# VH-VL binders against Probable septum site-determining protein MinC (minC), part 20

Target 1, 220 residues: Probable septum site-determining protein MinC (minC), of Prochlorococcus marinus subsp. pastoris (q7v2x8)
Amino acid sequence: MKLILRGIANEFIKSFSFKNFEIDQNFFDKLITKEAPAAANLITENEKINSYELAKLKLILEKHFIKLSNIYSNNRETVLSGKSLKINSTFLKIKDLENQLPLDPSYLKKDILHKGTVRSGDRISSNGDLFIIGDVNPGAIISANNNVYVWGKLFGIAFAGKNGNKNASVASLYLNPLQLRICEIVAIGPKEKPKGQHPEIAILEDNKIIIKPYFLNQNL
Below, E stands for the ipSAE of ESMFold2; O stands for the ipSAE of OpenDDE; V2 stands for 0.75 times the mean of E and O plus 0.25 times the DockQ between their complexes.

## First folded at step 16 (VH-VL; framework fv_cosibelimab)

Design s2 (from r4 with heavy chain S31K; at its last look DockQ between E and O 0.30; V2 from the best seeds 0.66)
Fold by OpenDDE, look of step 16:
Order: structure tokens, then C-alpha cells, then sequence
Structure s2 (fold): chain C 220 residues (1-220), chain A 119 residues (1-119), chain B 112 residues (1-112)
């Protein structure tokens, strides 16, 4: 289960996993406010919590001047337990529970470095830049919110700009993808590729994917 | 000055109930927790339960579950402890004590209330 | 559930140093803070140590608290013993498993 703590102004304070009802006094000491209680939201996935256990959690939080304000769960018994304690409790599907989680920057692995060949059937996705040291074989799918770099041969499918970044690019030492996607624009690789190997970059220009030689900036 | 002033001594028959009061002063009542602790003659301290006035949440030791009721009145800054089905073994001095949030210790104590249960 | 065990009594002459132990039966003594209360005859308890080694305002520095994880115990040390220190002393902790406050059995300190 996940506990999300917010201040009196509903500002995000902390989110952490809560496996049991053990008290970390050092942690909670930092959260104690003098004027009004902080608020806690409990999010549970596939966890059954009875009214007794929930009452204990409620008490622990209140002993630290924190109000258990909301419970979100995909378990009906947990929701019923919450209601029995007069806590605002909502049943949500798993996919909707994720929307209740704050964007924890710690989960935002911004950049991924992958070393090795990406084989057919493999999928790699990054919420930032994706850098591959190796080949991306046909049948492999790689994607990133921002840029895709392949320090090898790209033969699979590459998707850059998942978050709508039109400045996103796909670069490779040898660019011969089955399919390229930048944001909403899709391009199919050429059937015939020249024999010469040189770095290339795919970018968006005038809402079209263009491929050009990739030259290092001499000012770097 | 922080003070917890309790009600006077009580003499009760077995099977009856007793309600002890604890009036708090010198601080904001709702910013602290109140616990009740008793001490039988010549014995140690025994925690009975607590009330969090701000949330109006009470919790009791298992030994006293179903027999003790702890309440708080914010308007009068007074906490109450009611113990029912009294037995001779309930003869003790009962203390209220203040607990700061997150501290899990008692920083101030009432003067105590002697409750004698006898036939 | 755990218990806190204290010696029944300790005695020492004025000016000397005494130590009262409080041993936890299960779980780590460091899992929750330990407090110490002083109770003079005919009086309510008063706090002399909280959070293992902190002294409330008004408590002399002769009183000190410590934790020993190796013996799973807490200790109250009183240096420069005075006649006024004669009292019962109780250690206290918290059991997060059942949300109960746990007191030791108390130690009677006699100043000879």
C-alpha cells in the first residue's frame, strides 16, 4: 500500500510505501504541524485491509496529527472497512489508482542507458532519453519521451517524442529502421539502404520526418 | 503553567461505575493527547487508554476493552474516564497524563484520583 | 508484545552514582523511545527523561538516560545522589504491535 501525505494547503509532502503499521518516529516527527493536521491518502492495490487494521493506521496517523482523509482501493473489502470508520473511501480500478499517485520524480527514470543488442520481441521505453549501446534488431521496439540514440545499427522500430516533444530525434550510427515515429508522425524506412555507413539523425521538419547525416557539433 | 486537575476520591460498590474527570489548563487542549494510567496500591503503573481530543478518537488497552470509556469535552478542556463493572481489583489511583503529538511519552500528570471499590 | 524489566530496588549513599536498568524482553530497545518517570511517595509521577536521553526543563543534569542495544536495555543514571532523589522510578516505551504503552515494574531507590 502507498501512503501520500499532504500539508494543510494540500501541497505534496511525501509519498512512501507502507507495508506494515510500524511507526517511524523520525519520519513522522518532521511532518507534525502545529496549527492544523496534515492529510494522508491511502492507496492500496490488491490488498485487503480489515476495519481493525485500518483503525490502527488511523490512530497512528492521528497520534502524529495527521488525518487519514481518503482511501483509494481496488479491493472492495478495504473500501468497506474505510466506510465503516467514516473515512472517505473510493473503489477504483487498477488503472485509475495510478492516477492518484503523485508524480514521484524518483519514478521518473529520466534517462536509460542500455548496453547490448535489443533483440526481436524486446521492448525498451524511457521517460527521458534512451541510449542504446548495441544493435536494435528487426522486431525490436524502442521508445523514449525525448531522444533515441543507438550506438549501433537500428533495424527495429524507434519511437521518439512520446510526450509530444516535436524536437525529439532518433539518431544511429547506421539508421535503417523498419519504422520511425516522432510524436504523431510515422515514417517507414527505405527498402534500399546505401552500403556506406555513417551516422544519421531523424528529425521533424514541417511535420515530416527527415533523415540527414549526423555531424558532431564542433563547439561541444 | 500547564495543569491537569482531577476530580476527587471515589468510593464505589462492586458492579457500579465510576467517572473521573481531568481538567486541563495552561495550554491548548486540542493540541495534545490525554492518557489514563492507574496504579493499584503498592503496584506499578498501568496504561488504560487515550483520547485524541482534536479527532475525538479514543483507544483502549485490550485489558479494559468494553469496560472503559474515555471522552473529551473541548469546550471545557476536560477529559473523562469511565470504568464500569467495578471490581475490588480496580481499587487504585487513576492518573490522567498529557502526551505531545508524536512523542509517545507523558510530559504532565494529574494529581491522581483514588477510587476504592469495596462491599 | 514485550515487557520491560527493572530491578525491584537499588540503594546508595548521597553523592554517589546509581544506575537503574530497564530490559526489553523482545524486539529491539531502539525501536521506540524509552522514557523515565520519577514518583516520590504520595505524589504523582513526573518525567525525568524522555526519548532515551532528553531531560525536561527543570530536571537537573545529574539525571541521564542511555540505550544499550547489546543488552537490549535502557538505563537511568543519577549522579551526585541526593536525599530528594529517593523515589520510585519507572521506564516506559511503546508497543507498536498492539499500540499499548508499556511500563516497567518500577525500581525503588533508597538513599542511605
Amino acid sequence: as target 1 above (220 residues)
Amino acid sequence: EVQLVQSGAEVKKPGSSVKVSCKASGYTFSKYIISWVRQAPGQGLEWMGEIIPYFDTAYYAQKFQGRVTITADESTSTAYMELSSLRSEDTAVYYCAREPYGSYYFDYWGQGTLVTVSS
Amino acid sequence: NFMLTQPHSVSESPGKTVTISCTRSSGSIASHYVQWYQQRPGSAPTTVIYRDNQRPSGVPDRFSGSIDSSSNSASLTISGLKTEDEADYYCQSYDSSNLDYVFGGGTKLTVL
Scores: ipSAE 0.849, ipTM 0.952, lowest interface PAE 0.5, mean pLDDT 91
Fold by ESMFold2, look of step 16:
Structure s2 (fold): chain C 220 residues (1-220), chain A 119 residues (1-119), chain B 112 residues (1-112)
Amino acid sequence: as target 1 above (220 residues)
Amino acid sequence: EVQLVQSGAEVKKPGSSVKVSCKASGYTFSKYIISWVRQAPGQGLEWMGEIIPYFDTAYYAQKFQGRVTITADESTSTAYMELSSLRSEDTAVYYCAREPYGSYYFDYWGQGTLVTVSS
Amino acid sequence: NFMLTQPHSVSESPGKTVTISCTRSSGSIASHYVQWYQQRPGSAPTTVIYRDNQRPSGVPDRFSGSIDSSSNSASLTISGLKTEDEADYYCQSYDSSNLDYVFGGGTKLTVL
């Protein structure tokens, strides 16, 4: 199950997952925010949660200056438990739960930061941006709904904008992929090593993948 | 300067009730939790319950369920603890104490209120 | 519920160092932060240590707190003892299973 925290202006603060209502100092530390007071939405699936367990969570959240505002669950008993505590509680089918989640950008935008080499045979897929600190070896496949950034050498296959985002890009310190895809457009990687010895970025222009230098202020 | 000033000592008969007040000053009342802790003569500290004024939520230790009521009045920045069905074992000094959110400790204490239960 | 066990009394001479232990009966002492309160005769408690080892403003640095996972205990250490340190000392933690506060039984510190 998952808690989504929002501030006074309904701005996203953070979200995190937890199991079995095991409440310890690590759980308490996750509740620390500087956006006080805050509100929380609890998202569950088929977990059966009684009113005692929910009341315990509600009190702990309140002791951290957080109001438990909504419960979304695929379990009828959990919804009834929430309503008995006067908490807005909504029964959702799995399909409708996914639709309600678009009202929470944190759930839909799951950026991934990966530290280390992505080895041959590995696949990493992001529902948002994908940031790799390391190399992407031949035979590795990385993909993202939005942008792909490789702080290292990109030798494998990279797929940005996999949900149709034509403004997506692929950038790396050494852009030498086997295959590069942005949205529906595919390009086979160049046969030659990159020239210019600088970071490069791949983007879509006029239904064609173009590669150009990507310079930052530190690269005078 | 934070202060918690409690009502004066009381002498009560068994079976009656007592209501102790705790007036807060020097801070925004709704931004802190108030707990009640008692101490029988020569004994240790015993937590009774709490009020979270911002949420109007009170929670009580199991030992006191059904006998204790903790309330708050935001307009006067005052918390109250009422203990009913008094017994001689309830003779104690009753403290209110302030708790910062997320902290689980008491940073300021009232001066204490002696409640004596005797017949 | 768990219990926090403290020695009933400790004594030491001015200028010396004393350590007061606080042992948790079940579950880990590290599961929740430990606080220490000082209570002088006839007075309300005051906080001398919170979050295991933090001092509130105005508490001298000769007061320190620590956690020993191997003995499942917390300790309050007072160095450079002064006569004014003579008081009762209570440790405290939180029981998230029962949603209540647990105090140790208290330790009477005598400075001779």
Scores: ipSAE 0.769, ipTM 0.926, lowest interface PAE 0.6, mean pLDDT 87
ESMFold2 (binder alone), look of step 16: mean pLDDT 94; pTM 0.951
ESMFold2, look of step 17: ipSAE 0.711; ipTM 0.918
ESMFold2 (binder alone), look of step 17: mean pLDDT 94; pTM 0.952
OpenDDE, look of step 17: ipSAE 0.849; ipTM 0.951

Design s3 (from r4 with heavy chain Y104W; at its last look DockQ between E and O 0.34; V2 from the best seeds 0.67)
Fold by ESMFold2, look of step 16:
Formats: sequence, C-alpha cells, structure tokens
Structure s3 (fold): chain C 220 residues (1-220), chain A 119 residues (1-119), chain B 112 residues (1-112)
Amino acid sequence: as target 1 above (220 residues)
Amino acid sequence: EVQLVQSGAEVKKPGSSVKVSCKASGYTFSSYIISWVRQAPGQGLEWMGEIIPYFDTAYYAQKFQGRVTITADESTSTAYMELSSLRSEDTAVYYCAREPYGSWYFDYWGQGTLVTVSS
Amino acid sequence: NFMLTQPHSVSESPGKTVTISCTRSSGSIASHYVQWYQQRPGSAPTTVIYRDNQRPSGVPDRFSGSIDSSSNSASLTISGLKTEDEADYYCQSYDSSNLDYVFGGGTKLTVL
C-alpha cells in the first residue's frame, strides 16, 4: 500500500506500514499553515484492510496533523472499512489505481498548468512555475519552487520560491490572499481589498514582500 | 500565556460518575492534543487517554476502555474527562495535559483535580 | 507494553551533579523519544527534557538528557544542583504498538 501526501513530496514519510510509520520529526514545523492539516490519500492494491487496522492508521496520522482524506482500493472490503469510518473511499480497478499514484521525480521538477478552481482544502505544489487558470478559494494552498501565476482571483495561500528562490513572485488578476510567502518571508494577506481589477504582482524587495501593479514593460 | 485551568475537587460515592473540565487559554485550542493523566496518592503518573479536538478523535488506554469518555468543546476551548462506575482505587489527582502534534510529550499541564471516592 | 524503571530515590548536595536513570524493559530505548518531567510537592508536572535531550524555553541548561543504548536506558542529568530542584522526576516514552504513553515509576530527588 502507498500513502500519498497531496501536493507535498513523500520525502517526509520515512517509512509506512501498519507495523511501522515514521515521519520527518520536523514535519509539523514545516507545514505552510498550522490552521489546516496536511491531506493524504491511501492507495491499496489487492489488500484487505479491516476497520480496526484503518482506525489505528487514521489516529496515528491525525497525531501528526495529517488528515486521511481518501482511500482508493480495488478491494471492496477495504472500501467498506473506510466508509464505516466516514472516510471518503472509492473502489477502483487496478488500471485506474495507477492514475492516483504520483509521477516519477521529473514530474515534480516541471511547471504545472492547472485549469479550474482550486477548492478550499486542496493543495497544488509545483517544482517549477505554477499557472492557475481559475480562482484559488479561501482555504486552498498553492506553492511553487519558482513563480505562481493566478489567472483569476487569489484568496487562499500562495507560496513562491519554496526552494529558496528570492526572485520568485506571485501574480494574480485579483490579489487578495490569506497569506503570501516568498522564499522564507511570510506576510499575512492585505487587510485592504484590491480596489481595481488590474493584475498585481508580489515580489521580495529589501527582505519584505511588496505588491505592485503588474504590467508589461514597453519600448516606445 | 498558555493556561489549562481545571474544575474543582470532587467527592463521589462508589458507582457514580465524575466529569472533570479543562479550560484552555492562550493558544489556538484545535492546534494541540489534550491528554488526561491521573496520579493516585503517593503513586506515579498513569495515562488515561487523549482527544484531538481538530479531528474530534478520542483514544483511551486499554485499562480505562469502557469507563472513560473524553470530549472537547472548541467553542469554549474546554476538554472534558468523564469516568464512570467509580471505585475507591479511582481516588486520584486528575490532570489534563497539552501535547504538540508529532511530539508525544506534554508541554503544559493543568493544576490537577482531586477526585475522592468514598462512602 | 514495556516498562520504564527508575530508582526510587536519589540524594546529592547543592552544587553537585546527579543522574537519574530510566531503563526500558523490552525493545530498544532508542526506538522512541524519552521525555522527563519534574513534579514539585503539591504541584503539577512540568517538562524539563523532551525528545531525549531538548530543553523547553525557560529550563536552565544545567538540565540535560541522554540515551545509552548499551544499558538500554535514558538519563536525566542535573548539574549545579539547587534546592529548588528537589522534586519527583518521571521519564516517559511512547508505545507505538499499543498507542499508549508509558511513564517510569518516578524518582524522588532530595537535595541535602
């Protein structure tokens, strides 16, 4: 079986089985926000898991501030066990289970283009630039090693330059985030809502996050 | 400052129940786990169980399974421990204690509540 | 469950160093972090060491913790002993198999 942290590289999970579960001892301190847990999906293939076993896993994950959000399995008993614990549980055939697995490491180094709204409770993480065509709702978390671009309204949390890129930026058509982070600098969202409908960009300048209008340079 | 303030001492008859409260302040209540630990007179510390308020998940030590109920009310930042079918050996000081996520230790303790079970 | 065994009492003079042991009965002491709590007479416990050797803010650096895998034990060391250190001390670890917290029996420290 496999435990997949949504939008977070699984390097934080050092070992995973019903017998042994170890996670990076600094995991909780490294969370982008402490207002919501990390989300996790459990993916199992040809494995019968009873509700007792699943309940113990759920508890140990919760003690790490990890929410077991989804169970995907080709075993109907496992799906029923998850549903009995009020965990969103979905039966999938083996071929469809592969779609729930993360891509190889090269996937994590690529830019991501996401079309659609990023919903509250969801996280998207890019190892390059992150492009969102849609809104980022309150309670959503988006992050990138480089830049974050939201072609829509940004209400959630945005984290650019997560691997130390101080030249990273966050731009959106309506920049009203709960929290902005660029590299190691964190700012709470502006108390004043944007007055106009012009694009804005947040950058790191003099070790502070500043927000300014986002327009193309022109040669005239 | 972080505080855990418990309800006052109680005297109970055998066979009855007691409910001890633990009012938390100075921090975001749902960001921590609350455990209950008791100490009989002249004895050591004994873990009874925990609640994770964010998830509304409680888990009890095997010894107390079936007799203890631990709950939390986020709106009042208060945890509760109820122990039923009381007997004389349940006479103890009952502590609530706060646990950081991923830590498995208790960083702040309540002042304790003496529960005396006697005829 | 495993047990954590501590000496019942330890005594030492002010200014000296004392070490309190905490021996695990089965499985490795290094399998899980060991914490230490101080309980003064009539008071609730307070944390003096967590994660084997870390001090919470406000705990003086004369308190230290260590693990000895060869004796399967943890130790709390208090140097420069002060009269205010007179208390009961409990070690604690976690049993991941039973999802249960395990406390040592406690050690009464007397500062002569």
Scores: ipSAE 0.731, ipTM 0.902, lowest interface PAE 0.6, mean pLDDT 86
Fold by OpenDDE, look of step 16:
Order: sequence, then structure tokens, then C-alpha cells
Structure s3 (fold): chain C 220 residues (1-220), chain A 119 residues (1-119), chain B 112 residues (1-112)
Amino acid sequence: as target 1 above (220 residues)
Amino acid sequence: EVQLVQSGAEVKKPGSSVKVSCKASGYTFSSYIISWVRQAPGQGLEWMGEIIPYFDTAYYAQKFQGRVTITADESTSTAYMELSSLRSEDTAVYYCAREPYGSWYFDYWGQGTLVTVSS
Amino acid sequence: NFMLTQPHSVSESPGKTVTISCTRSSGSIASHYVQWYQQRPGSAPTTVIYRDNQRPSGVPDRFSGSIDSSSNSASLTISGLKTEDEADYYCQSYDSSNLDYVFGGGTKLTVL
């Protein structure tokens, strides 16, 4: 189960996973305000929590001046338990539970630098930018929430903008992918491409993938 | 100055109920927790339960579950403890105590209320 | 569930140092804070130590608290003992398993 803490203005404070109802006393001490309580949302996936357990959690939180505001669960019994305690409880499918999780900035900024050839059958995915120093062979799949950079030859499949970033791009010293995807738009690479070409970048323009020469910004 | 002032001594018959009050002053009532602790003559301290006025949530020790009711009135800054089905063993001094949030200890105590249960 | 065990009584002369122990029967003594309360005859308890070793305002620095994980016990130490220190002392902690507050049995301190 996961607990998401929010402040008075509903700002995200912290989220943490726990299996029991142990509380980090030092952390909660810092959250205690005199004016209004913080709010906690409980998210549970495939976990049954009975009314007694929820009551304990509620009490512990309240003893730290935190209101248990919402419960999101794919377990009906957990939702019923929450309702019995007059806590706003919502049944959600597993796929929808993920939407209740705050975007952890730490996940958004996890760039990956990969050195070496990405071979057929290999998959590399980044929650940030993905930078490959090497070739991406046919049959390889690389993806990133933001930009994909291949400091080599791109022959495999590249997917940029996994999170819907329409400004995401795919750049390579030699861009000849089997398939490009930016957000929801898919393009197939040309069957024949001349050798010795300059670096190129694929971007979205007017809901289409366009490929253009990639020139280094002279102001850098 | 923080003060917890409790109601006066009570004499009760077995089987009856008693309700003790604890009036708080000198601080914001809803910003703290109130617990009830009793002490039988010549004996130690025994925690009975607590109320969190802000949330209107009460919790009781298992020993007293079903027999004790703790409430709070924010308008009067007063906490109450009602104990039913009184027995001779319930003869004790009953204390209210203030607990800061997240502290798990009592920083101020009432003066105590003697409840005597006698036939 | 756990219990806190204290000696029934301790005695010492004025000016000396006395230590009162509080031993936890199960679980780690360091898992939850320990508090100490002073109760003079005919009076309500007052807090002398909280969170293992913290003193409330107004409590003399002669009072100190400590935790010993090896013996699974907490200790209240009173240095420079004064006649006014004669009282019952209770240790207290919290049981996270049942959400109950737990008191020791109390220790009667006599100043000789």
C-alpha cells in the first residue's frame, strides 16, 4: 500500500510505500502544523484491509494531525471498510490506480546513458531522456518519456514522448530506423537511405513526424 | 497558562454511571489530544482512552471497551469521560491529561477526580 | 503487548544520585519514546522527562533520562537529590500493536 501526503493547499508533500502501519516519527513531526491538518490518501493494489486495520491507520494519522481523506483500491473489501468508517473510498481498476500516484519528480528526471551497441531483442526504456553511445541494431527497441539520442546508427525502433510530450524528439548521427514513434504518431523509416549522411532529428510538426538535419546550436 | 480543571468528587452505587468533566484553558482546545488516566488507591497509573477533539475521534483501551465513553465539546473546551456499570474496583482518582500531536506523552494533567463506588 | 517493570522503591540521601530503571518485557525499548512522570503525595502527576531524555521547561537539569538497548531499559537519573524529589515516579511508553499507552508500576523514591 502507498500513502500520499498533501499539505493544506493540497500540495504534494511525500509518498511512501509501507506494508505495516509503522510511522516515521521524525518525518511526521515536521509536518505537524497548528492551523490545519495535512491530508493523506491511501492507495492499495490487491490488498485487503479490514475495518479494524483502517481504523488504526486513521487513528495514527489523526494523532499526527493528518486526515485520512481518500482511499483508492481495487479491492472491494478495502473500499467497503473505508466506507464503513465514513472515509471517501473509491473502487478503481489497477490501471486507474496508477493515475492516482503523484508524478514523482525523481522518476521524471531519470535520464539514462547507455554505452554500447543495442542488439536485436534488447529493450531500453528511460523515464527521462535516453542517450545511446553506440548503434541500435534492427530488432532493438529503445524508448523514453522525453528525447532519444543515438550517438551512432539507429536501425531499430525508437519511441520518444512516452508521457505525451509532443516536444519529444529522436536524434541520431545516422537516422534510419525501422520505426519511429513520437507520442501517438508512428512513422516508418525509408527502405533505402544513402550512406554518409549528416545527423538528423525527428520531431512532431502538425501531428506528423518530420525528419530534418540536426545542426548543433552555434550559441552553445 | 495551560490548565485542566476537572469536576468534583463523586460517590456512586454499583451498577450506576459517572461522568467526569475536564475543562481546558490557556491553549487552543482543538490543537491537542485529551487522554484519561485513572489511579486506584495505592496503585499505579492506568490509561483508559483518548479523544482527538479536532477530528472527534475517540479510542479506548481494550479493558474499558464498551463501558467507557469519551467526548469533547469544542464550544466549551471541555472533555468528558463517562464510565458505566460501575464496580467497587472502579474506585480511583481519574485524571485528564493533554497530549501534543505526534508526541505520545502527556505534558499537562488535571488535578484529578475521586470516584468512589460503594454499596 | 508488553509491560514496563520498575523497582517498587528506592532510597538515597540528599545530595546523592539515584537511578530508577524501567525495563520493557518485549520489543525494543528504543522503538518508542519513554517518558517519566513525577507524582508527589496527594498531587497529580507532572512530566519530568519526555522522548527519552528531554526536559520540559521548569524541570531542573538534575533530572535526566537515558535508554539502554542492551538491557532493554530506560533510566531516570536524579543528581543532587533534594527532599522535594521524594515522590512516585512512573515510566510510560506506547504499544504500536494495540495503540495503548503503557505505564510502569511506579517507583517510590524516599529521600533519607
Scores: ipSAE 0.837, ipTM 0.941, lowest interface PAE 0.5, mean pLDDT 91
ESMFold2 (binder alone), look of step 16: mean pLDDT 94; pTM 0.951

## First folded at step 17 (VH-VL; framework fv_cosibelimab)

Design t1 (from s2 with light chain S31R; at its last read DockQ between E and O 0.66; V2 from the best seeds 0.80)
Fold by OpenDDE, fold request of step 18:
Structure t1 (fold): chain C 220 residues (1-220), chain A 119 residues (1-119), chain B 112 residues (1-112)
Amino acid sequence: as target 1 above (220 residues)
Amino acid sequence: EVQLVQSGAEVKKPGSSVKVSCKASGYTFSKYIISWVRQAPGQGLEWMGEIIPYFDTAYYAQKFQGRVTITADESTSTAYMELSSLRSEDTAVYYCAREPYGSYYFDYWGQGTLVTVSS
Amino acid sequence: NFMLTQPHSVSESPGKTVTISCTRSSGSIARHYVQWYQQRPGSAPTTVIYRDNQRPSGVPDRFSGSIDSSSNSASLTISGLKTEDEADYYCQSYDSSNLDYVFGGGTKLTVL
């Protein structure tokens, strides 16, 4: 199980994993945040949680000035338990649960150059531009405040303009992401893409993500 | 200064109900939890339940479930504890206490309210 | 579910040091913080120690708290004992298994 804490403006605060509802002081300490009140999302994978357990968690969170706002689970009983407590609960397939996970900033530098393959489960975030020399495999999540460049194959999830930059873009030598996000707009990649490899760029136009061939601006 | 001021002493008959108030001042009411703790004569402290005003969530000790109701009025910064079906064993001093979020301890206490249950 | 056990009474002369123990019956004493409350005769409790060893503002340095995992107990130590320290002292912890606040039985401290 994973708890994702967010502020009032839905800004990411922190996330942590826990098992078997082992609630101790360590758990309480993990709930400590400077932002109050806060909200929490619960993500569960292959876990059956009854209403009593959820009620307990809800109370503990509230005792820490945190509202349990959403439950995402691939277990139907867990979702039903959540609903019984009037908590927004959503059934998701395992593959979709990952989309509810926050992006972890791994680097504090404004611009990040990453060399190597970004593997499944990896998350890379930049406070500026993110440049990756390598592939971004399915299950990987990459993000940047501004532009994302993948000089390889992009099969994972890419998020550009995380600070609201509408001019942010995602470019790749082979653009076939599971999901693209620019600012608040999300696009899902097609299941099948032609085998032809050419650089493409995703940009935001009229509040829609459009993909076009990538050409370097001669004025740069 | 933080203050919790409780209502005055009560004398009740068995089977009746009592409602004790706890008026908070000196702080933002919704930013803290209020608990109720009682103490029978010559006995120790016993936690009864709590109210989280911000969420309007109350939780009770198992011993008092179904018999106690704890509420909060944010507009008046007042918490209430109502205990029904009173028995002689309920004779005690009842305290409200403030609990900081995430702390699980009581930093301020009311002066206490004596509730006497007698036939 | 657990209980906190305290000695019924302790006594000591002014200026001396006294220690009051609080033993948890099951589970680790370190699982949750222990607090201590002072209750003078005819008065409401006041917090003297929170989070095992923290003192609220206004509480003298003479009061200290500690945890001993080996004995599964918490201790309140009062050094330089004063007559004003005569009171009942209660330890308190939290049972996260049933979401209950657990108090010790209290210890009557008499200053001789």
Scores: ipSAE 0.907, ipTM 0.966, lowest interface PAE 0.4, mean pLDDT 93
Fold by ESMFold2, fold request of step 18:
Structure t1 (fold): chain C 220 residues (1-220), chain A 119 residues (1-119), chain B 112 residues (1-112)
Amino acid sequence: as target 1 above (220 residues)
Amino acid sequence: EVQLVQSGAEVKKPGSSVKVSCKASGYTFSKYIISWVRQAPGQGLEWMGEIIPYFDTAYYAQKFQGRVTITADESTSTAYMELSSLRSEDTAVYYCAREPYGSYYFDYWGQGTLVTVSS
Amino acid sequence: NFMLTQPHSVSESPGKTVTISCTRSSGSIARHYVQWYQQRPGSAPTTVIYRDNQRPSGVPDRFSGSIDSSSNSASLTISGLKTEDEADYYCQSYDSSNLDYVFGGGTKLTVL
């Protein structure tokens, strides 16, 4: 069996294999405990797993601040066990299970350039910087380990420095977010709309999120 | 400062129930697990169960399954433990205790609530 | 299920060193971390050791914890004993098979 752990904005954290529900301190040490809850997908191949075993795993994950969000299996009894616990459970053939596994490790810790509008219900997460050429609509969530740059209007939720980088920033041509997060600090967006047509940047100063004009130049 | 303040001592008759409260302060309530541990007079510590407020998940020691209910109210940062069908051997000090996620130990304890089951 | 067995009592003179054992009945002591709690008379327990050998802030460095795989036990060692160390001490671990917290029976430490 394999667990795939993702953060609140669906960013990949890690994956690992385990067998026979061998739950000891080595298993606990593979789990990540975060300030915000993480999500786990369980992927199983040719394994019959009963609801008791899944309930035990579910509780252990929750004790580490992790939600067991999805089960993917080519065993129908395992899928039924997951459904009996009200866990989103999907039958997949072996080839389709492979599509649920993380790809090459180089996929981790890379910047993302996104062209186009981020629509309501969409989530984009970067393990580096996130650059959006377009608008971020209400109901959209964007996040990055480092900086977030929106070359457009930011109305949704933006989370910079999600891996603890207090020097991270959020910049936008029109900074009117529903919510801002930098590292562990959260702020509700201003009640007043921006008056000017100039870019703004949000940063951490003295444990508060401060918004100021962003002077654009060749140094970005 | 982290504090867990429990409700006052109670005297109960056999067959009744008791509900003990645990008011948490000085931290974000949903970021920690709350357990209940009891100690009969002159005896050791006995774990009863836990609640994970963020997930609204409670889990009980097998010995107490069917008699104990553990709940939390996030709006008041308060956990509750209710023990039903009381017997004289349930006379004990009942503690709530805070557990950091992923830790499996208790870093802060309430002052304890004496529950006496008379006769 | 497994049990954690502690001696009922130990005693030692001020300034000396005492070791309190905690033996696991089945399965390896290293399967999960061991914690130690101090309970003075009339008080709630307090943590003196977690994760086998870590001290919470404010706990003197004369308190230490260790694991001995050959005897399948954990130990709490208190050096430079003081009269204020007179208390009951409980070890604790987790039973991931039954999703349960297991406490030892407790050890009364007397400093005389």
Scores: ipSAE 0.801, ipTM 0.935, lowest interface PAE 0.5, mean pLDDT 88
ESMFold2, look of step 17: ipSAE 0.734; ipTM 0.922
ESMFold2 (binder alone), look of step 17: mean pLDDT 94; pTM 0.951
OpenDDE, look of step 17: ipSAE 0.870; ipTM 0.957
ESMFold2, fold request of step 18: ipSAE 0.793, 0.737; ipTM 0.936, 0.934
ESMFold2 (binder alone), fold request of step 18: mean pLDDT 94, 94, 94; pTM 0.952, 0.951, 0.952
OpenDDE, fold request of step 18: ipSAE 0.903, 0.849; ipTM 0.965, 0.955
ESMFold2, last read: ipSAE 0.710, 0.792, 0.794; ipTM 0.921, 0.931, 0.932
ESMFold2 (binder alone), last read: mean pLDDT 94, 94, 94; pTM 0.954, 0.952, 0.950
OpenDDE, last read: ipSAE 0.906, 0.860, 0.907; ipTM 0.966, 0.962, 0.966

